VH-VL binders against q10081. Designs and how they scored, part 35

Target 1, 150 residues: q10081
Amino acid sequence: MSNLEFVYKYFNSLDVKELYDIYLLRTNVFVVEQKCAYPEVDEIDLKCGHLMLRNANGKLVAYARLIPEQQQTVRIGRVVVDPDERKNGYGRKLMLQALETSKQEFSSSKTFVLSSQEYAQPLYRSVGFKKCSDAYLEDGIPHVEMRLEL
Key: E = the ipSAE of ESMFold2; O = the ipSAE of OpenDDE; V2 = 0.75 times the mean of E and O plus 0.25 times the DockQ between their complexes.

## First folded at step 22 (VH-VL; framework fv_temelimab)

Design w4 (at its last look DockQ between E and O 0.67; V2 from the best seeds 0.72)
Fold by ESMFold2, look of step 22:
Formats: C-alpha cells, structure tokens, sequence
Structure w4 (fold): chain C 150 residues (1-150), chain A 121 residues (1-121), chain B 106 residues (1-106)
C-alpha cells in the first residue's frame, strides 16, 4: 500500500497517543477478543522497541514488539493485527519489517525467536520461522518456540 | 487459480496399503503447508497430519502414527499420503487441504476434491 | 487433545427458520473456525477469527462465543444453506473438528 507507514520507537521515545494506541490494540485482541485473563501489559514494554504499522488515516493497523536478547538474538512478541484490517497481508508485512528493523537497530542480529500460539504458526512459517520446541503452556494456552537464523 | 487435484478412488483389501496423491497448481507449492484430513461415510472430519513441502517436515495425529506417511515431491508439486495396514474402518474420503498464512484466517483455505478409499474383503 | 462437541448432531428446519448450532470445547479455544460442507463436496471455509465471515458467505450467517462455547447462527434459513457445518480448533495439536451438525429440509 503506498499509504502505509512503519514507525519504530523504543519505549522512552513513545508519545502518550502512541502508547495509548498500542495498548488499546493489544488489549482489545489479546484480552478481550481472545479472553486471555492474564496481565497483557508487562515490564518488558519498558525495555524494548515498539514497531507500529499505520495506514493513511493514521490508524494503528498492526503492531509487534522487538526485544533484544543475548547472543545477537531478537525476540519478537505481541504480534497483532487490528480486527477490521485483517486479511490484507499486514501480519506478514509486519514480520518482514520486524526482521529488517532489527538489523538496523540491533546490529549483527542473526537469530530471531518468538513464542507462538499454535494458530499463528502459519504466519511465522511464511517468513522463515521453524518450530524448535514441543508445545508448552504459557498462561494456560499452548505455545511453541519458533526460531529463524539468518 | 489455486487447484488441488487428487488421485482417483481406490478399492483395497484389509492389510494392504494405499497412497493418495494431491497435485497442486496455481501457487508456489513449497510456500504453503499441506494437510490431510479424512471423513468416514456419514461421519465427521479427522485430521491425519501435515507436511512442509519445502523441507519435508511432517507431524501426525497420534492415532495414525506408524501407519500414515505423508510426503511431498517438489518437482511435480505433488503431496502424498500413504496409509498402511488398512482396516475396514479406514474406508473414508481422504482430502488434502492447503494451509493459508493470513493471521487469524481459517487454516484450510483450499481443499482437494477428495479420494474415496474403500477397504473391503 | 481438545474435544469439540457440536449440538445438535442433526436438525430439520424449514426455509425462513432461525437455526442455531453450538460447538463446546473441552478447553479454552483462542479462535474457533467453521466450515460448511455440502453432500459429495469438500468442506468450505465459512467463519474465522473473531466470528468473521469468509468472502461470499451471506450476512444471514453469524458466529459468536468465546472460551469454550461457540455458536453458529443462520437468521433466516435458505435452500442453499442445507449442509453440514463443522467447527475446528487450532489451539492445540492434534487439530480437531467437531462431529458436525447436519441441517436438513423438514
């Protein structure tokens, strides 16, 4: 889309409207839609990068957080697409940008990891992630670790 | 146009095996996972297993582990499901189904026409 | 393994009737998917995500529910809606389907 814009900021660079938009989107999907009664907002948000995809009207349509870890590794989490914006390829576009942004912001990044609910695996497979664990419970919901090596 | 075209109906004896094919066209075969699902006459749908055609990674429903073998041939864009040690209760229509990758979307976006496998003595 | 129990297994209804079918899961389901299957045909994707309709699905269909209890409703049954409907989960492997609800002509 010629009108799409990615915005990446570390927590301390977010303005209050950006933070509001991020938390509204995350809570509406992960807490309300998915009925996950666990803390959605956590302290990791204070220490990571926030990748936003906005449309021409300025609406936040997709989001992910990028968490630097040891050994040139980046963890991608909280991958979400606005309910009214689904089936437009924004999930895959977001993931591809997350990889590119990580190379820019965390120099020499070569390993990417995430914890996926089972239903979301197809998205991550489409950008090269592979399952690398047996299923485990995270907040009572089955997850699997996935990894991509550059 | 995405198409999944399966091999024709089979009649098999108990104890034998069957290999059903699913030829894909209209998309990049190695970019989408393929699943196999069966449906016994008058019954519901049952997941057999999955394959990543790009590297042949597979996983199976435990019910079929040891009897089902799912493979893929990149050169012909064809997935296969072989079921061994057939019993009369394996009589079913066997479907291949492609897994889409749009987040939140229905997992199986395209299905083959189905292959009836009849196991009788 | 997550068991999906659909009810009723079969129902007879007239054109114009409101039809409701349910799918109950043995565990919390993040997203419930629905398929429509006509006799002799492969299943077709019908409802996804937060009860969103697939392209081409008439607006008389709706999905609802969360957690373990999900419902598919047809507000005014039409002749082309006579089919079997299946729910499906992708929350945990193995992937499982409900037993189906066959909607027949009364």
Amino acid sequence: as target 1 above (150 residues)
Amino acid sequence: QVQLVQSGAEVKKPGSSVKVSCKASGYTFTSYWMHWVRQAPGQGLEWIGEIDPSDSYTDYNQKFKGRATITADKSTSTAYMELSSLRSEDTAVYYCAREGYELYDTPFDYWGQGTLVTVSS
Amino acid sequence: QIQLTQSPSSLSASVGDRVTITCSASQHITYMYWYQQKPGKAPKAWIYGASELESGVPSRFSGSGSGTDYTLTISSLQPEDFATYYCQQYTSYPLTFGGGTKVEIK
Scores: ipSAE 0.840, ipTM 0.920, lowest interface PAE 0.7, mean pLDDT 93
Fold by OpenDDE, look of step 22:
Formats: sequence, structure tokens, C-alpha cells
Structure w4 (fold): chain C 150 residues (1-150), chain A 121 residues (1-121), chain B 106 residues (1-106)
Amino acid sequence: as target 1 above (150 residues)
Amino acid sequence: QVQLVQSGAEVKKPGSSVKVSCKASGYTFTSYWMHWVRQAPGQGLEWIGEIDPSDSYTDYNQKFKGRATITADKSTSTAYMELSSLRSEDTAVYYCAREGYELYDTPFDYWGQGTLVTVSS
Amino acid sequence: QIQLTQSPSSLSASVGDRVTITCSASQHITYMYWYQQKPGKAPKAWIYGASELESGVPSRFSGSGSGTDYTLTISSLQPEDFATYYCQQYTSYPLTFGGGTKVEIK
């Protein structure tokens, strides 16, 4: 198997290249690919954790945000896989690592939540998340709230 | 390799019930949701419902109004679809289909070979 | 539910022809999925994420589109491509398919 590396950093610890890679990947997918104009870069970036998955070449192939919330809850957001790197299982690998990293960084956390675009539910379901809300629109895109209790 | 093997063809009378099985292999059965889809002769595809084999959570197409019951047996890695109060319109090939798990994956990445259910007087 | 309308329902073409199949959704969807089905066989996953080919799918196939309108294209039809193609959405429940497009040999 190819060498993969997970890197978890908070915003202030990101170097310029890491930040660039994250924003490039997020905007290319959530804004350009999905044709959704919204404030992709937000203040949450400043206070959340950033989980990066890189391949052997150092390319950012997948990414997610880990956002601590109240009541021992961690929200996972901005889950994305590079368009050129899909069908490699990186999404599931990312989610599994996100859960582990969350346990390490937020030791008291027992609940994991996310706002899933409808198409992404299979990925989250594969790691144990369950839909816990009706569909709603977020930036014009259908979403559902999903939850995992550990 | 992933395989979904379904039970054989069925011939049923109107008003009766049919239960089709789908045995899964080549992957962790409880880690993937299973769907049931049917196809009437010469027609398109229609989604029936889904199940999470890990806890037997289910959801259905409301069109079937509770006539469809989807179950899963973890010990045998087998999913089932039971359709009651059969009508002639229920004549179709019934497929089980595994839900893809990758982020952008095709929702139904593997399919059973299909089970023909014929409902006739 | 989201209705998916495919056009045409059937077409006749020759080997080497360019074939275009469209799928129109009754409301906005993020991604469209495509399946290929041959007579007597189960559907096969073919295109995901609107434009990405499943493993083993020849490069002569392509998918495009956004919003409500999506397209599957075969740049040069080959003998093994004669089949019925279905679009499918996972934007909302119940999950729905297009009516299918049968690609027949002329």
C-alpha cells in the first residue's frame, strides 16, 4: 500500500502551504465542482482543528475539520477528497482517523455530529453515523444531520 | 470479491406474500447498508427500501405502504425482502444492492443477480 | 420525490457513432449517478459524481452536468456498449431512477 500521512493542526500552526492546500481543495470541490457560491472560508477555521491526509508525494488528498462543541460533542465538517484521488478509500480512512483524533484531542467527547450533504451519507453511514434530522437546505444544498454515539 | 447471491424465482398468487433472500460475501456484512430495488418487465428501476444490517434500521419507499419488510441476519450475512398483499403489478425482478461507501461513490456499487417474482391468478 | 427524466427513451446507433443521453431532474441535485444494464443482467455502476467513471469503464464514456441537467456521452459507440442506461439520484428519499435509455444497434 502507498504511504499515507495524517497531519492534525490548529489554524495557528498551519504553514502557508498547508493553508493554501486546504483552501484550494475545499474551494475546488465545494465551490467550483458543486457550483455553490458561499463563504467557504469562515471564522470556524480559526478555532477548529484541521485534519489533513497526504499521499507519498506530499499531495493533500483528503481533509476534514474537527470542531469541538458543548456537551462532549465534536462536529466533523468540510469532509473532502481530491477529485483526482477518489475511489481510493480515502474518505473512509479520513473519517476513521477523524474519530480517533477527536478522542485524543477532546478526551471527554462521546458524541460526533455532522451536517451531511445527501450524497455523502453512505460514507458516514459506513463508519456508524445515523441520520437524526429531516432534510434541510444549507447554502441551497440538501443536508441531513447525522450523529454517532461512542 | 464482493458477491450478492439471491434466492430463486418465485410464482405467487395475488394476496399472498413472497420473501426473497440475498446472501452477501466478500465483505463485512454489517458495515454496509443494503438496498432493495425492483424492475418490472421492460420497465425501469424502482427503489423499495434500505436496511442497516448492524442494527436492522430500515427505511422504505412510502409507495409500498408497509407491504414491504426488509430484514437482515448477521449470523448468515443475509438480507431479506418480504412483500405482502401481492398484486399483479408486483411482478418484477427484485434486486438487492449494496450501498457504496466512498464519499462520491455510486450508491449501489454491487448488485445481486436478481429474483423474478411473478404474481398471477 | 425527485423525478428523473431521461431522453431519449431509446435510440438506434451504429458502431463508431457519438451517443448522448440526457437526464433531467425535477429539482436541483448535487451529483448524478449512472448505471449500465444489459438484458437479463443486473445494473452495473457506471458513472459516479456526475463525471467520474467506475473502474473498468472505458474512457470513451463521459459524464457531465450540474443542477438539474446531466449528460452521459459515448464518444465512439462500440458493440459492447449496446445496453440500457439509467440515471439515479441520491439527493433525497425516496431514491429514484430515470426511466432508462436503451441504446440499440441500427
Scores: ipSAE 0.641, ipTM 0.880, lowest interface PAE 0.9, mean pLDDT 94
ESMFold2 (binder alone), look of step 22: mean pLDDT 91; pTM 0.938

## First folded at step 23 (VH-VL; framework fv_temelimab)

Design x1 (at its last fold request DockQ between E and O 0.69; V2 from the best seeds 0.71)
Fold by OpenDDE, look of step 23:
Parts: sequence; C-alpha cells; structure tokens
Structure x1 (fold): chain C 150 residues (1-150), chain A 121 residues (1-121), chain B 106 residues (1-106)
Amino acid sequence: as target 1 above (150 residues)
Amino acid sequence: QVQLVQSGAEVKKPGSSVKVSCKASGYTFTSYWMHWVRQAPGQGLEWIGEIDPSDSHTDYNQKFKGRATITADKSTSTAYMELSSLRSEDTAVYYCAREGYEFYDTPFDSWGQGTLVTVSS
Amino acid sequence: QIQLTQSPSSLSASVGDRVTITCSASQYITYMYWYQQKPGKAPKAWIYGASELESGVPSRFSGSGSGTDYTLTISSLQPEDFATYYCQQYTSYPLTFGGGTKVEIK
C-alpha cells in the first residue's frame, strides 16, 4: 500500500524544492539533532548523485548521496531518515536502493564504502557492510569506515 | 516473527566449559549480527561479543581474555557461545540478542529467553 | 571503555508519579539507547536515538539528552512500568550498559 518513490538526480537536475528538502532534512539531523556545527553543505553535492525517497504525500522521508570514486568504488554519504519517519524500514530500503542505483549508474561498481557514525553500524551491517577501520573522529563525532564488496 | 530460542540451564564446576546455543527463526540468519550479553544475579548487563553469521567474523569484549568463543552454524541458524575456565563469577543468565537493522535502531532488537549458567563447586 | 552511570540505582514511586532516570557517559555519545527489563525476562528495546520510542512503548515515556547526559522520563507511572531500566551505548567498543535503575512500587 506504500506509494514510496525513489528519485535519483544529479545536482543540476534538482529543482528548488528538491534541493530545499534535501538540505532541510540533512541540516535538521546532522547539524541540529546531532548538535554538530560543520560545513554540512559542500562542493561534493555539486558532483555526486542524490537519492531521494518520498512517501505518498511527497514528503522526503530519506536521503543519501552517491559519490563515485576510483577503483570501481562508490561512496555512500549523508545517509539520513527523517526523524518523524524512522522505524518504518526506510533506512534499509534506502541502502538497498543505493546499492542498486549505484550499480546502474556507475557501471562495474563492485566496492561500496561509507563513513559510518558508530551508532549507525547496525543498519549498514544489515545490508552487508563491514567495519574496515578503527574509530576516528569526524567533526567531533566517532566514525568508522565500512566496506561492502559485491 | 523473529524468535531466538536458547538452550536450557547449565550447572558447571569451576574450571570447566559451557556452551550455550541460540536458535534463530523468523528471519534470514546470515543477514544480521548476533550478540551475546550476560547478567549476573541482581546485576546489570554485560556485553560478551558479537558474530557475523555469514562469515563467522567475531568481536569480543577483551575482559574475557579469550575465554569466550562465539560461533554460528548457518545450516541450523544457530549461534553458540562457549565460555571456558569457568569461575563462580561467571554465574549469570546469558542472552543472545539480534542486532537491530533499522536506521538509529536499538542495537539489540530481539532477545533470547536467556540461559542460566551456574558455576559452583 | 565508555562507562555509563545511571542515577538513581533504585527508586520507589507511586502510580501517577513522575519518574526521572539519568544516564551519564564517561565520554561523548552520539545517541543513547534504553531497555526495559522485568524480573525473569529478557530486556526489551524501549528508547532509541535518545528520544524515540520503540513500537508499543506508551507515550508517557520520553527520552532526552545529548553528549554525555541522557534522561528517561515517565510522566505518570503506571503499574506495568515497574521494572529495571538500562541505558546502553553503541558509540564505542566494547558495548556497555548502565548499571540499571530499578523502579519499585512504594
């Protein structure tokens, strides 16, 4: 019954509302909720793909960006679920779609990497990612590097 | 629905070993990490270790100094925790717990019923 | 390891009372998790992401906090709420729990 819709666009194809929704969601979570002041909006946004998950009402409920790297690697970043929409399985759906979209968009993609906040590891582990680094701080928040080989 | 069913209570002598089982059902066993947590009588919860059933990768609480061995049998969807060189202090209820899978989810979203291990001379 | 100190270790309260449990971490934690445990039973996931209730948890429960200090609050204690509550962190290995707070009937 869920009319969820995934939309994948590069920066120049985003309309003003889409960009607004993305930045609103990211800042509300990564800056406000997590009380972390950092340059959340960066130049990577201009170069990467933007994966949006919207519900039947058109609300952006989840988001991630896909960043192609060297060696057939795709980095998945800014993974976020709207605080009011959590526990609906959107995070997992988003990650599975991110992998699928990456395979379609970036031919021959075999390696997927991400910088996971420590608490978020279970989500990424559930779709096959494994920790491949020790903990490190990013903007004062503990992170680990995670990797998935397909 | 997700179910974790553990083996029955154990009574062991000091210096011996115990192996507790946790049979999982209601989900894809190899898709989620499994944890072991124990609780001494009247005490709090203590994390023992974790395993990725897909490849048997494990991580342990260093407190156990190699006494704990966590394994998984994919064919039976069963996780195991073996504790050797048992001491009286190891007397506790031992739980298996499945790792959560949703974003921001509670790390342990499903628990076994627990297995009492009593170590006494 | 990250130590979690809960306060109080136990409290006695009456039905209808407001109950506040605190959990202090020895270092920065991104999110705190809470479990409810009743005697002879396994813990149950209760609060995630510091402030979000698990499915089935009554709205009288709430969670708050950031950094090193977190709180679980019951606005109006009900008979079924008498239990032990544990905070837990997933910020660093080894994973650790608070010492627990037993909420007893007065």
Scores: ipSAE 0.666, ipTM 0.887, lowest interface PAE 0.8, mean pLDDT 95
Fold by ESMFold2, fold request of step 24:
Structure x1 (fold): chain C 150 residues (1-150), chain A 121 residues (1-121), chain B 106 residues (1-106)
Amino acid sequence: as target 1 above (150 residues)
Amino acid sequence: QVQLVQSGAEVKKPGSSVKVSCKASGYTFTSYWMHWVRQAPGQGLEWIGEIDPSDSHTDYNQKFKGRATITADKSTSTAYMELSSLRSEDTAVYYCAREGYEFYDTPFDSWGQGTLVTVSS
Amino acid sequence: QIQLTQSPSSLSASVGDRVTITCSASQYITYMYWYQQKPGKAPKAWIYGASELESGVPSRFSGSGSGTDYTLTISSLQPEDFATYYCQQYTSYPLTFGGGTKVEIK
């Protein structure tokens, strides 16, 4: 774990290697691994922050995007850990950093939200999120809205 | 080390209630959700419900129709499951199981030894 | 609720045989999990993410599948592999398990 590095950039500050790494990781997990055909790359990426966790060798091991919304709210989305890097606590570390980065980058933020598949709820619970909706379908898969208030 | 120790076997009459305990040790009890799962003799596993020990929030499998009550006592690090209006088909081994929060990992990472509840006249 | 149907319900095979257990879901599963249970003992976490072995699981085990159809395979059955194997889903509440596949050594 020494030499782990978080990098946060708004879309226009990403270089092409960073963008490549992000989309490779996201599509390999959300589309290929999960066998869910949908337009995973969307226009929200152009208007949000991108939080990257890299290991000592520069490999992108975890990622989330931070989307400012109305009413002092930040949405965290596309939470993902590289399949070969799982079971190292990177999911929780990423979420904790997402909260801290959001406070720094969106100083009026007080509410954090995300749309969770059911299997992922334990991760989000571990950093203080609570379910705040009944299940609904997103891209054909059951999700629940989860919320954390500062 | 994580350890979940359950109360001993019970023999109950139809129509009565049973309360099974699950004493946790080796971890912070309020940081992990607890689940209850049962297994009738020669049968598969059936999820009963879950509890967040930190605030006692629960959710239940509809099949148990309000007959199951899951509670937690954080001062003793003990979870409980009470099943009322017992029927012969409730004869089963009842397990507590801890839910881990490591991303992508298997949900139930630790199990109690099981408590046999036998319902007979 | 999501129904998980395991097949076969039981099987007998010789040491060294390749054994295949299936789990079919009534709808899409994001990640399937597998547990091993020996008689008189609690289930043990065995496979996560449909295909990833838990720590200490011998490499002769593998998992595969996606969508609604999942498989646990033992490439060369050993005597210590006699057990019942259960698939489990966490895609939708209530959480459900398959009915189990009992593996017996001939």
Scores: ipSAE 0.888, ipTM 0.932, lowest interface PAE 0.5, mean pLDDT 94
ESMFold2, look of step 23: ipSAE 0.843; ipTM 0.924
ESMFold2 (binder alone), look of step 23: mean pLDDT 91; pTM 0.939
ESMFold2, fold request of step 24: ipSAE 0.765, 0.879; ipTM 0.906, 0.930
ESMFold2 (binder alone), fold request of step 24: mean pLDDT 91, 91, 91; pTM 0.936, 0.940, 0.939
OpenDDE, fold request of step 24: ipSAE 0.546, 0.540, 0.557; ipTM 0.863, 0.863, 0.866

Design x2 (at its last look DockQ between E and O 0.56; V2 from the best seeds 0.68)
Fold by ESMFold2, look of step 23:
Structure x2 (fold): chain C 150 residues (1-150), chain A 121 residues (1-121), chain B 106 residues (1-106)
Amino acid sequence: as target 1 above (150 residues)
Amino acid sequence: QVQLVQSGAEVKKPGSSVKVSCKASGYTFTRYWMHWVRQAPGQGLEWIGEIDPSDSSTDYNQKFKGRATITADKSTSTAYMELSSLRSEDTAVYYCAREGYEFYDTPFDSWGQGTLVTVSS
Amino acid sequence: QIQLTQSPSSLSASVGDRVTITCSASQYITYMYWYQQKPGKAPKAWIYGASELESGVPSRFSGSGSGTDYTLTISSLQPEDFATYYCQQYTSYPLTFGGGTKVEIK
């Protein structure tokens, strides 16, 4: 499909349907599909940018949040693709756009970080992230810190 | 047309080393991680380790650390796995496997044909 | 490291039978992967996540389970389904596989 649209908004610019779509997608994957009970909706959502990928029908097919941090750093989190839209390359497209949008919205940014479950490492490596920590537990699940420097 | 073509079967004596090659074609070699997995006759699969061909960084199953050496030559699009101090229990088929990066998909999306290494006196 | 225990190690069944194989993990698994291997051949990707079929996999195959207990089911066994099936985890390094389940047709 060539009819994809990226939409980026800071929290206070989201409309109610956008917020609903984001939380439906995130909770359906991170809580329901992955069978991991934790407070998936958190206060960081109030203070970050929200990157949405929509298809021609207006369906939210992929999402990430962009969190500015100190030292010219942006953290990318909650990276997710709708279960029915997988195997279309949307994860990689989303990550490439997350980097581009971060450069536009946080113009001094030079370092990008994320906390990855192990199975997700290949996606992040494909866009230039490198593992930069030993594994640690987050909500009982092994994660590694990954970093990309400009 | 992704292809991973491995070197031929080897017969080795205990205490020696073997180096198996895996020549990749049909894709950009440095964009995908390469793994090595072995399978003893009639047995299951065992992960040996991985390499990023773009910078030669590696990670190993601790069981093989100190004996296994995984390398890549990006000019020939070839990955290598060398196993030293061979023992009879190292007799196995050794596979290279490419790690795909399609999100949520199966990690090992392409496999070499396998290389039988037999360790005997 | 995460141990994956497959059961049974082998089975024989008739064409048309429902076949169920299990994979039990020593720890939580985010997504379980399954491979099919025919004699003398490399493994093939078969099921990803807990339930998604790879392209070309017949719909008689299904995956299920979550947490630590996962199942691969063949609803109506066909002669071409004889193979060994392996589960695999990518939740924690080292990457590990189950011991395999060999499926034979009576």
Scores: ipSAE 0.734, ipTM 0.901, lowest interface PAE 1.4, mean pLDDT 92
Fold by OpenDDE, look of step 23:
Structure x2 (fold): chain C 150 residues (1-150), chain A 121 residues (1-121), chain B 106 residues (1-106)
Amino acid sequence: as target 1 above (150 residues)
Amino acid sequence: QVQLVQSGAEVKKPGSSVKVSCKASGYTFTRYWMHWVRQAPGQGLEWIGEIDPSDSSTDYNQKFKGRATITADKSTSTAYMELSSLRSEDTAVYYCAREGYEFYDTPFDSWGQGTLVTVSS
Amino acid sequence: QIQLTQSPSSLSASVGDRVTITCSASQYITYMYWYQQKPGKAPKAWIYGASELESGVPSRFSGSGSGTDYTLTISSLQPEDFATYYCQQYTSYPLTFGGGTKVEIK
């Protein structure tokens, strides 16, 4: 039994520890691991939903932002799995839950979009996303736009 | 466990066509993209194309100029690669390879055993 | 397409030797992937994300690099390590591999 727990909260409902865990995980991966200096913390954090996956010990093992957009679209962003917790299927679990949570929180959602780093394409493809743009650079890192219609 | 079992070796004449099969088991066939990669004798690896078995969407290496056709049969969990207008240069071992699905996964995490296709007069 | 140039194409080494293989990309890529292939066998996933070892890969293997230049290193070559190693990119289509580096016994 993995005894995993998903928690979805908006910014104002996050406690200090949750916010700390999120920012620690994001910066450790997107800034430090990927050697990319950029304004990782942004104003979108204030407006979006925060999906957290914790293990039995309460450790934040994976995280994603859910950002509602126009046209019944939800953007999934800042998708991250703790480096020490990878290869455990948490990424796929997170994405599946992200879709379900989006349907619950945004009842009219039909389209899901994300900006995928190159290495993450297989994960997103595995849950139905397809590339819908050519490669482009974001903060110096190659990305592609991916889309899922449900 | 994940298994990809390919069809047997083929000997073909120039100008003919060959169709190699790759039967998948041990996982949900429609949840993973399938790729085809070939390797000429003593040479490196060359990507041919890919398919999404869920809806049969495909993408190809333009090098093959439409000679390659990749298909998938969901009912039998089998992917196919057909190469037409065969040339001697098409002599190679052809592999099917499953695309990974986890973060950071190696793109081709599982491979078939390979199918030797020999094109000779 | 993105060209990957491996160096060297082949090398001879002895058990216990330190072996370094390089892969240079014609343009920027975020991560490099590596495969090991034994004669008559299909390639095996070996290193992902430029520096992460696949399950079952001995710790004597390591990967490093960024941008256009990546390396695979074997700290102490073992008998089972004699094989051909390929780098691979997933940055753009068509997907491409390096030419391979054959590690042979001296």
Scores: ipSAE 0.715, ipTM 0.899, lowest interface PAE 0.8, mean pLDDT 95
ESMFold2 (binder alone), look of step 23: mean pLDDT 91; pTM 0.940

Design x3 (at its last look DockQ between E and O 0.70; V2 from the best seeds 0.00; counts 0 for: SAP .499 > .496)
Fold by OpenDDE, look of step 23:
Structure x3 (fold): chain C 150 residues (1-150), chain A 121 residues (1-121), chain B 106 residues (1-106)
Amino acid sequence: as target 1 above (150 residues)
Amino acid sequence: QVQLVQSGAEVKKPGSSVKVSCKASGYTFTGYWMHWVRQAPGQGLEWIGEIDPSDSSTDYNQKFKGRATITADKSTSTAYMELSSLRSEDTAVYYCAREGYEFYDTPFDSWGQGTLVTVSS
Amino acid sequence: QIQLTQSPSSLSASVGDRVTITCSASQYITYMYWYQQKPGKAPKAWIYGASELESGVPSRFSGSGSGTDYTLTISSLQPEDFATYYCQQYTSYPLTFGGGTKVEIK
């Protein structure tokens, strides 16, 4: 198995290349691949944590945001896997690490939430998330709210 | 290796009930949702419902109007689908299918071999 | 529910032919999934995320599309490709499949 590396940083600690890689990956998937024009880069990026998964070559293969909320809740957002790196289990690894990192960074956290595109539910369900809302549109794309209580 | 093994073919009378089993192996049973899909002879695929084996949470296709009951036994890693008030139209091959777990993965990544349920007078 | 309409329902083709199967959704679909099924067998996961091939699927297969219209293409039909193909959506419950496209030998 190739060496994988998780790196967790807040915005101000990201170097230019890391920020570049994150935005490139997110826009390539959420904007270009999914054909959805929306303000992908937002102010939440400035305040949240950034979880990066890189392979042995240093390529960013997966990414997620960790956003602390009130009531011991952490929102996981912008979950993405590089299109060329799918079917390698990185999504699940990312989510499991996201939960672990959240426990470390936000020790009091016990609730995890995310807005899932409906097609992506299986990944989140595989790590324990459950749908907790009806479907709604976000930027024209069907979503559901999902929650995990630990 | 992921493997889903279903119970054998059934022949039922109209109005009766059938319960099909699906024994899972090769993975953590409670870690993945299980679905049931059926296929009438020469027809397409129809989703029946799903279950989370970890807590037995379920969701159903409303078409079945409560006739379908999906359950799971964690101790035996076995999922069940029971269909009551059987009609001739319920004649079909019934499949269990594990929900895919990778990002963007095919929703049904592993299938049982299918169970033929024949409903006839 | 989201209806998926496949076209054609069946087609006859020869080895080496280019085959195109379409799946049209009654509403927006984020991704389309495809399965291959052979007689007497369970369906097999074939294409995910509209354009990604499952492990073991030959490169002659491809998937494309967005929104409501998706396509599965076989660039050069091989003997083992004769089967029925189904599209499927996970965008909304209840989960639904297309009616299937049977690819038969001419």
Scores: ipSAE 0.707, ipTM 0.897, lowest interface PAE 0.7, mean pLDDT 95
Fold by ESMFold2, look of step 23:
Structure x3 (fold): chain C 150 residues (1-150), chain A 121 residues (1-121), chain B 106 residues (1-106)
Amino acid sequence: as target 1 above (150 residues)
Amino acid sequence: QVQLVQSGAEVKKPGSSVKVSCKASGYTFTGYWMHWVRQAPGQGLEWIGEIDPSDSSTDYNQKFKGRATITADKSTSTAYMELSSLRSEDTAVYYCAREGYEFYDTPFDSWGQGTLVTVSS
Amino acid sequence: QIQLTQSPSSLSASVGDRVTITCSASQYITYMYWYQQKPGKAPKAWIYGASELESGVPSRFSGSGSGTDYTLTISSLQPEDFATYYCQQYTSYPLTFGGGTKVEIK
């Protein structure tokens, strides 16, 4: 299905339905599906960009947040695909758009970083990310830093 | 149509080496990571290591580090696994497996047919 | 590294029986994966993500569980379900598999 729509907004430009959709998707996957209790909604959301992928029916099918950091760097986080919309290539489409949107929205961005659970590495590798750390624990779960340089 | 075709069965003496090949077709070889997994007769599966064919970077299960060498030849779309200093407990079927990148999906989406390596006196 | 312990190691059951296979991990697993292996064949992807069935997997199969304890269930065993089933984790390197559960019919 090629009639997908990307929507990108800073926090202050989100309307209440967009915010509801984002938090519903994030909590349903990261907290409920993954059975990991933690404060998934944090203050970073107030100071970052929110990238939404919607289908033709207006359903939010994938999401990521884009966090500008020092040294011309953008951190991509909270990468998620709706459970009922998986196996449609939306994860990769989302990541490619996240890179393009970051170039447009954050001046001179050259470096992209993320903290990945190990199972998610294949997705990020497919768009050019490489592991750049040993594994470390976040909330008791192994993660690895991944980096892409333009 | 993704296909992984492995080299034929091998019979080896203890102390020797074996090199198993895995020829890929039906996809862009350098776009997917390749893994090696073995299975001793009547036993479970054991991960040996992985390679990124695009730059030849590798990682190994520490159990095999120093004995296993995984390589890839981009010009022939072929991955290789060499195991040295063979012992009788290395008798197993050796599989290559491709790592897919569909988000949330099963990691090993395509497997070779397996190569039986028998190590005996 | 993460150890996966499957139980039982083997079982025999009749066509139509409900069969349950367990996989216990030494640590939290984000997603448990399952493979089916027929004799003389390579493993085949079976269950992924939280509990999703791979394409072509019959609806009598289901996956469940969280944290360290996971199950694969066959609601009504059929003759073609004779196989060995393996759980697999990708939460921590090295990647590891359970020891397998051989399901025999009759």
Scores: ipSAE 0.764, ipTM 0.906, lowest interface PAE 1.2, mean pLDDT 92
ESMFold2 (binder alone), look of step 23: mean pLDDT 91; pTM 0.940

